# Ledger of designs, part 2: VH-VL binders against q8ixk2r445to577

Target 1, 133 residues: q8ixk2r445to577
Amino acid sequence: FFGMLQNKGLTDYCFDYNPPDENQIVGHQVILYLCHGMGQNQFFEYTSQKEIRYNTHQPEGCIAVEAGMDTLIMHLCEETAPENQKFILQEDGSLFHEQSKKCVQAARKESSDSFVPLLRDCTNSDHQKWFFK

## First folded at step 26 (VH-VL)

Design a29
Fold by OpenDDE, last read:
Structure a29 (fold): chain C 133 residues (1-133), chain A 122 residues (1-122), chain B 107 residues (1-107)
Amino acid sequence: as target 1 above (133 residues)
Amino acid sequence: EVTLKESGPALVKPTQTLTLTCTFSGFSLSTYGVGVGWIRQPPGKALEWLALIYWDDDKRYNPSLKNRLTISKDTSKNQVVLTMTNMDPVDTATYYCARIWRYDDSGYFDYWGQGTMVTVSS
Amino acid sequence: DIQMTQSPSSLSASVGDRVTITCLASQDIYSYLAWYQQKPGKAPKLLIYAASTLQSGVPSRFSGSGSGTDYTLTISSLQPEDFATYYCQQYDRYPLTFGGGTKVEIK
């Protein structure tokens, strides 16, 4: 699967990554932004290694979750996907992070009109459901 | 190599206006994602953000000091200027300029100048 | 404004010790947090951004973690050059705000 990774509950919002330095693409959080499909910032790939790859840049980035954190961070992809980069995109659209045993949820920031993908306890909420478009 | 250096008066009288200049090298303020900010630190105290300016001329100010602060850039000279009006002894501090990488709406400071001590005294 | 409460304000430790510094935000800052090290008479030095990403050149004994309002800086094995004051800074929203600092002193 590849393309824009869009949230079901939070209509018209997609995974977005735009590193400030294109020569150093890792180390920042994946965010949510209106789906526009422009440029390379919203193109992701779900691989057979259960990675979510940001492969529009070289070297390629893979979304990871650090222990004790609830945000999605861009790391470099590795030949063998590390445990903290493994996600299960289930048939119902839920995006499950194996190591943390949490689901990726589109959340609204407090006192803000901005949104962020966060790891949360898995529910049946449409805000935890994602699809490639 | 990225470098920043603050310049300006070491001594300012109360009610006067402080003008500080940050001259930098190793990067350009025309580069997407780059900005320069000012942070101050009173002797023995914590850091306080003052203002910043991005490559696209987006300016941000600390609301507590906004009415006293003006930030501007000269990209061709690799300079950022901060003016602070109505200086008071409480504004005595080391003033730093630093490069900021913007992510989303804001960012962090990855390179700092050595700082310049500004004393406000009659 | 987001208030950053840093604790402790100071601590004494020995070389080889594990040191943990905490930064508590008055509201969720969604890991938009940086850590700095400052030595006397010197400018702050960036250690970590995005709560857990090490700045290039920073020793691996430094690590950052946290979520929501609670974040920690850890030095796994304190070295002589690590005695300094450490600051956290949130950049989730304006105004940018720093913690009060934690001075790590020699025991």
Scores: ipSAE 0.919, ipTM 0.967, lowest interface PAE 0.5, mean pLDDT 96
Fold by ESMFold2, last read:
Structure a29 (fold): chain C 133 residues (1-133), chain A 122 residues (1-122), chain B 107 residues (1-107)
Amino acid sequence: as target 1 above (133 residues)
Amino acid sequence: EVTLKESGPALVKPTQTLTLTCTFSGFSLSTYGVGVGWIRQPPGKALEWLALIYWDDDKRYNPSLKNRLTISKDTSKNQVVLTMTNMDPVDTATYYCARIWRYDDSGYFDYWGQGTMVTVSS
Amino acid sequence: DIQMTQSPSSLSASVGDRVTITCLASQDIYSYLAWYQQKPGKAPKLLIYAASTLQSGVPSRFSGSGSGTDYTLTISSLQPEDFATYYCQQYDRYPLTFGGGTKVEIK
């Protein structure tokens, strides 16, 4: 799949990546932002290696979750996808991170009106359901 | 090469206004996402953020000091100026300017000046 | 405001030791955390941002991790040049706040 990765429960919110240095796209968190489709910040590819690629810019980035962390961080894609970059978009819409055995949730930040994609124990919540648009 | 340098008086009397200038090179405040901030450190103590200004003139102040601080920029001179009113001996510290990149809503400081020691004493 | 509490405030270690420093936020900061190294009489130097991303030119013996309110900086094999004070800083929201520092000194 290719497109905007949208949350079912948090209506009209999409994965977004906006690195401050357009020549160094690695190392920052993936965020949630209102879906708009403008520019290149909200377009991702789900690959046969189960990667979520930020590939509208070179070099290509792949979403990862590092050991002991719960936020989504942009890494360089590798020839063979590392385990921390593998996500399964399941039949029920959940986005399952194989290594951690957790699901990506659109979570409201503590004491804030902002939202962030975080790994959480898998549930049936619509905030854990995602689809490409 | 990115460099920043603080300049201003080393000694200030109580109640006076401190004016510090950050002069930098290797980047421009016209660049999207970039800013310059001020951080101070009393001798032997922790760092305290004071203020910052971004390329789009968005300004943020530490609310504990907001009524005393003013920050401005001169993009053509590669300068950022901080003024702090009503100086007191407790404000004695090393003052740093540093470059910040906004990510999401705020950021971290990737390049720092060497700092300038400001002593507030009668 | 988000208060950052560092521990320990100081530690003594030998060259080659594995050192860990902890930073505790008063609420979740979602990996918006930076680590700085400061040597006496010098400005702080950025080591890590986004909790785990090494700044360019920083040796790979430095690493960061954590989630929620709890974050760590690890030096896998302490070198002579690593004796310094280390600070964390959250950048999830304003005001930007620093931890109290951790001094790493020669044993």
Scores: ipSAE 0.705, ipTM 0.914, lowest interface PAE 1.5, mean pLDDT 91
Fold by ESMFold2, last read:
Structure a29 (fold): chain C 133 residues (1-133), chain A 122 residues (1-122), chain B 107 residues (1-107)
Amino acid sequence: as target 1 above (133 residues)
Amino acid sequence: EVTLKESGPALVKPTQTLTLTCTFSGFSLSTYGVGVGWIRQPPGKALEWLALIYWDDDKRYNPSLKNRLTISKDTSKNQVVLTMTNMDPVDTATYYCARIWRYDDSGYFDYWGQGTMVTVSS
Amino acid sequence: DIQMTQSPSSLSASVGDRVTITCLASQDIYSYLAWYQQKPGKAPKLLIYAASTLQSGVPSRFSGSGSGTDYTLTISSLQPEDFATYYCQQYDRYPLTFGGGTKVEIK
């Protein structure tokens, strides 16, 4: 799949990645932002290797979750996908991180109106459901 | 090579207004996502953020000092200016300017100036 | 305001020791955490951002991790040049706030 990765429960919010230093596109968190489809920041590819690629730039970025962390960080894609970069977009819309056995949730930040994609225990919440458009 | 340098008076009397200038090279404040901030450190104490200004003229101030601080930029001269009113001996500190990368709503400081010591005494 | 509490405030260790510095936030900061090293008489130097991403040119013996309110900086094998004070800084929201610092002294 290719397109904007949208949240079902948090209406009109999409994965977004926009590091200001175009020469260092890895190492920052993936965020949530209002879906707009303008520019290249909200377009991702779900690959046969179970990667979520940010491939509008070279080198291509792949979303990862490092051990002991719960945030989604951009890494360089590798020829063989590392385990921490493998996600399953399930039939029910849940986005399952294989290594951690957790699901990606659109979570409200504590004491804030902002939202962030985080790994959480899998539930039936629509905030854990995602689709490409 | 990215460099920043602070300039201003080393000695200020209580109640006076402090004006500090950050002059930088190796980057431009016209660059998307870039900013310059000011941080101070009293002798032997921790770092305290004061203010910052981004490329798009978005400005942020430490609310504990908000009524005393003004920040501005001159992109063509590669300068950022901080003004702090009503100086007091407790404001004695080394003052740093530093480059910030905005990511999401705020950011971290990747390059720092060497700092300038400002002493406030009568 | 998000308060950042560092521990320990100081420590002494031998060359080759593994040292760990803890930074606790008063609320979740979602990995928006940086670490700085400051040597005596010098400006701070960025080591890590996004809780775990090493700044270019920083030795690989430095690493960061954590989630929620709890974050750590680890030096896997302490070197003589690592004598310094270390600060964490959250950048999840304004005002930007720093920890109180951890002074690392070599035995």
Scores: ipSAE 0.720, ipTM 0.916, lowest interface PAE 1.3, mean pLDDT 91
Fold by OpenDDE, look of step 26:
Structure a29 (fold): chain C 133 residues (1-133), chain A 122 residues (1-122), chain B 107 residues (1-107)
Amino acid sequence: as target 1 above (133 residues)
Amino acid sequence: EVTLKESGPALVKPTQTLTLTCTFSGFSLSTYGVGVGWIRQPPGKALEWLALIYWDDDKRYNPSLKNRLTISKDTSKNQVVLTMTNMDPVDTATYYCARIWRYDDSGYFDYWGQGTMVTVSS
Amino acid sequence: DIQMTQSPSSLSASVGDRVTITCLASQDIYSYLAWYQQKPGKAPKLLIYAASTLQSGVPSRFSGSGSGTDYTLTISSLQPEDFATYYCQQYDRYPLTFGGGTKVEIK
C-alpha cells in the first residue's frame, strides 16, 4: 500500500512529514495535515516489513516510536526493520504499533485547531482508522 | 559553518530604546523553514524568548513584551534587528540571537550567537 | 502560556553517575520539546529536539524521552564536561517557553 495515509474519523486529514532541512530528513514528528497530494510530504508506503516508509528522499525514512513516547518520529529505515518501526495496518483500518501495543489515533491538540497522530489504547474509534488513498 | 553574532550597545539608560543587530553566516533567511530569534537571560536567571522572524517575514513576539518589541530582517545583509523600547533595569541581561528551524507551528534553536550583555542603568 | 517546570533546580553528581532531569509542562506539548546545555559564560547548546532526537554531534550518553506533559533528559554516565545547566523548551505553541533550568554540579 502506498499514497496518502488518510484518517477515517478526521476527514480530509493525512499523514504529513515536512522536515525543515532537506539534508536532515529524520528526527522530526510526523504530523497531520489536510490531504492535498501535492509534493512529496504526504506520500507514504506500507511495506512487507511492516514499515511505514517516507521514501521521497534517499536515504529513506521510516516512522518509529521510541520507548516511552506517544508521537511518531521519522528514523532512517534499516535493512531489517527494528521493532520500534513495525506497524500492523489491520483490515478494519486500525494502525497498530507492535512494540507499544497501541494504536495510532488522530487527536486534536488542546486549545488548538491542529491535529497530531498519537499512540493511544486501541479502540473502535474512526479516529484510529486509516486508509491509503 | 553556521555562525551568529550580536551587536549593539552594552549600556542603555532607562526609558531609552535598545537596538540589537544579529549578523549571521552559513545560512540564509531566504531558505524555507529558517528563522532567527532573540532570547535573553538575566544574570543567574533562566532563558526568556523575546521574538523571532521567519524567512517569509512572519514575525512572532512574546506577548508579555510585544508592545515593546519590533523585529525585522535584511536578507541581503544576513541581518536581523531587534528593537526594544522603554528599557528598564529589569531588562538587564545577556541577549542572544539564534537560528530557529520551524516545524509545524514553531521551532527550536539549533545555533546561537555568543550573546551580548546589555546593562540598563542611569 | 505553557509553563515549563524543571526538577530538580540543582543536583550534585559524580563522574559516571546516571543523571535524570525532569521537565513538566502545564499542558500537553506533544513532544515538541528541546533540551539545551549551557556552560558558564557560554551560549546554550542544543542537545535534543522532538523530545528524543539527538542533535548532530551530541554524545549518545544523552537521551530524551517523554510524552504529554512529562519529559526527561538522561545522562547515562556523567562526564566531566557535562557539568552545566540544562534547560528544556517547548515549541508546541507560542509563546515559546523555557524551563527554569537544572544545574548539574560536581559532588
Scores: ipSAE 0.868, ipTM 0.955, lowest interface PAE 0.6, mean pLDDT 96
Fold by OpenDDE, last read:
Structure a29 (fold): chain C 133 residues (1-133), chain A 122 residues (1-122), chain B 107 residues (1-107)
Amino acid sequence: as target 1 above (133 residues)
Amino acid sequence: EVTLKESGPALVKPTQTLTLTCTFSGFSLSTYGVGVGWIRQPPGKALEWLALIYWDDDKRYNPSLKNRLTISKDTSKNQVVLTMTNMDPVDTATYYCARIWRYDDSGYFDYWGQGTMVTVSS
Amino acid sequence: DIQMTQSPSSLSASVGDRVTITCLASQDIYSYLAWYQQKPGKAPKLLIYAASTLQSGVPSRFSGSGSGTDYTLTISSLQPEDFATYYCQQYDRYPLTFGGGTKVEIK
C-alpha cells in the first residue's frame, strides 16, 4: 500500500511530513494536514516489514514511536525494521503500533483548530481508521 | 558555519527606544523554514521570547510586549532588526538573536548569538 | 499562554550520576518541546527538539522523553562539562515560552 494516508473520521486530513532541512530529514513529528496530493510530503508506503516508510527522500525515513511518547517521529529506516517502527494496518482501517499496543488517532488539539496524530488506546472510532488513497 | 551576532547600545535611558541588529552568516533568510528570533534574559533570570521573523516575512511577537516591539529583516544584508520602545530598568537583560527552524506553526532555536548586554538606567 | 513549570529549580549531583529534569506544561504541547543547556556567561545551546530528538553533536548521554504535559530531560551519566543550567521551551503555540530553568551544580 502506498500514497496518501488519509483519516476516515477526520475528513480530508492526511499524514504529512515536511522537514525544515532537506539535508536532515529525520527527527521531527509527523503531522496532519489537508490532503492535497501534491509534492512529496504526503506520500507514504506501508511495507512488508510493517513500516510506514517515507521514501520520497534519501535516505528513507520510517515512522517511529519512542518509548513513553504518544507522537509519531520520523527515524531512519533500518535494514531490519526495529520494533518501535512496526505498525499493523488492520482490515478495519485501524493503525496499530505493536510495541506500544496503541492505535494512531487523529486528534484535535486543545483550544485549536489544528490536528495531530497521537497514539491512544484502541477504540472503534473512525478517527483511528486510516486508508491509503 | 552558522553564526549570529547582536549589535546595539549597551546603555539606554528610560523611555528611550532600543534598536538591536542581528547580523548572521552561514544561512539565508530566503531559505524555506528559516527564521530569526530574539530572546532576552535578565541577570540571573530565565529566558523570555520577544519576537521572530521568518523567511516569508511572517512576524510573531510576544503579546505581553507586542505594542513595544517591531521586527524587520534585510535579507540582502543578512540582518534582522528589533526595536523596543519605552525602555524601563526592568528591561535590563542580555539580548540574544537566534536562528529558528519552523516546524508546523513555530519552532526551536538551534544557533544563538553570544548575546549583548543592555542596561536601562538614567 | 502555556506555562512551563520546570523542576527542580536546582540540584546537586556528582560526576557519573543519573540526572532527571522535568517540565510540566499547563496544556498538552504534543511533544513540541526543546531542551537547552546554558553555561555561565554563554548563550543557550540546543540539546533536544521534538521532545526526544537529539541535536547533532550532542552526546548520547542526553535524552528526552514525555507526552501530553509531562516531559523529562535525562543525563545518564553526568560529566564535568554538564554542570550548567537547563531550560525547556515549548513551541506548540505562540507565544513561545520557556521553563524557569534547572541549575545542575556539583555536589
Scores: ipSAE 0.916, ipTM 0.966, lowest interface PAE 0.5, mean pLDDT 96

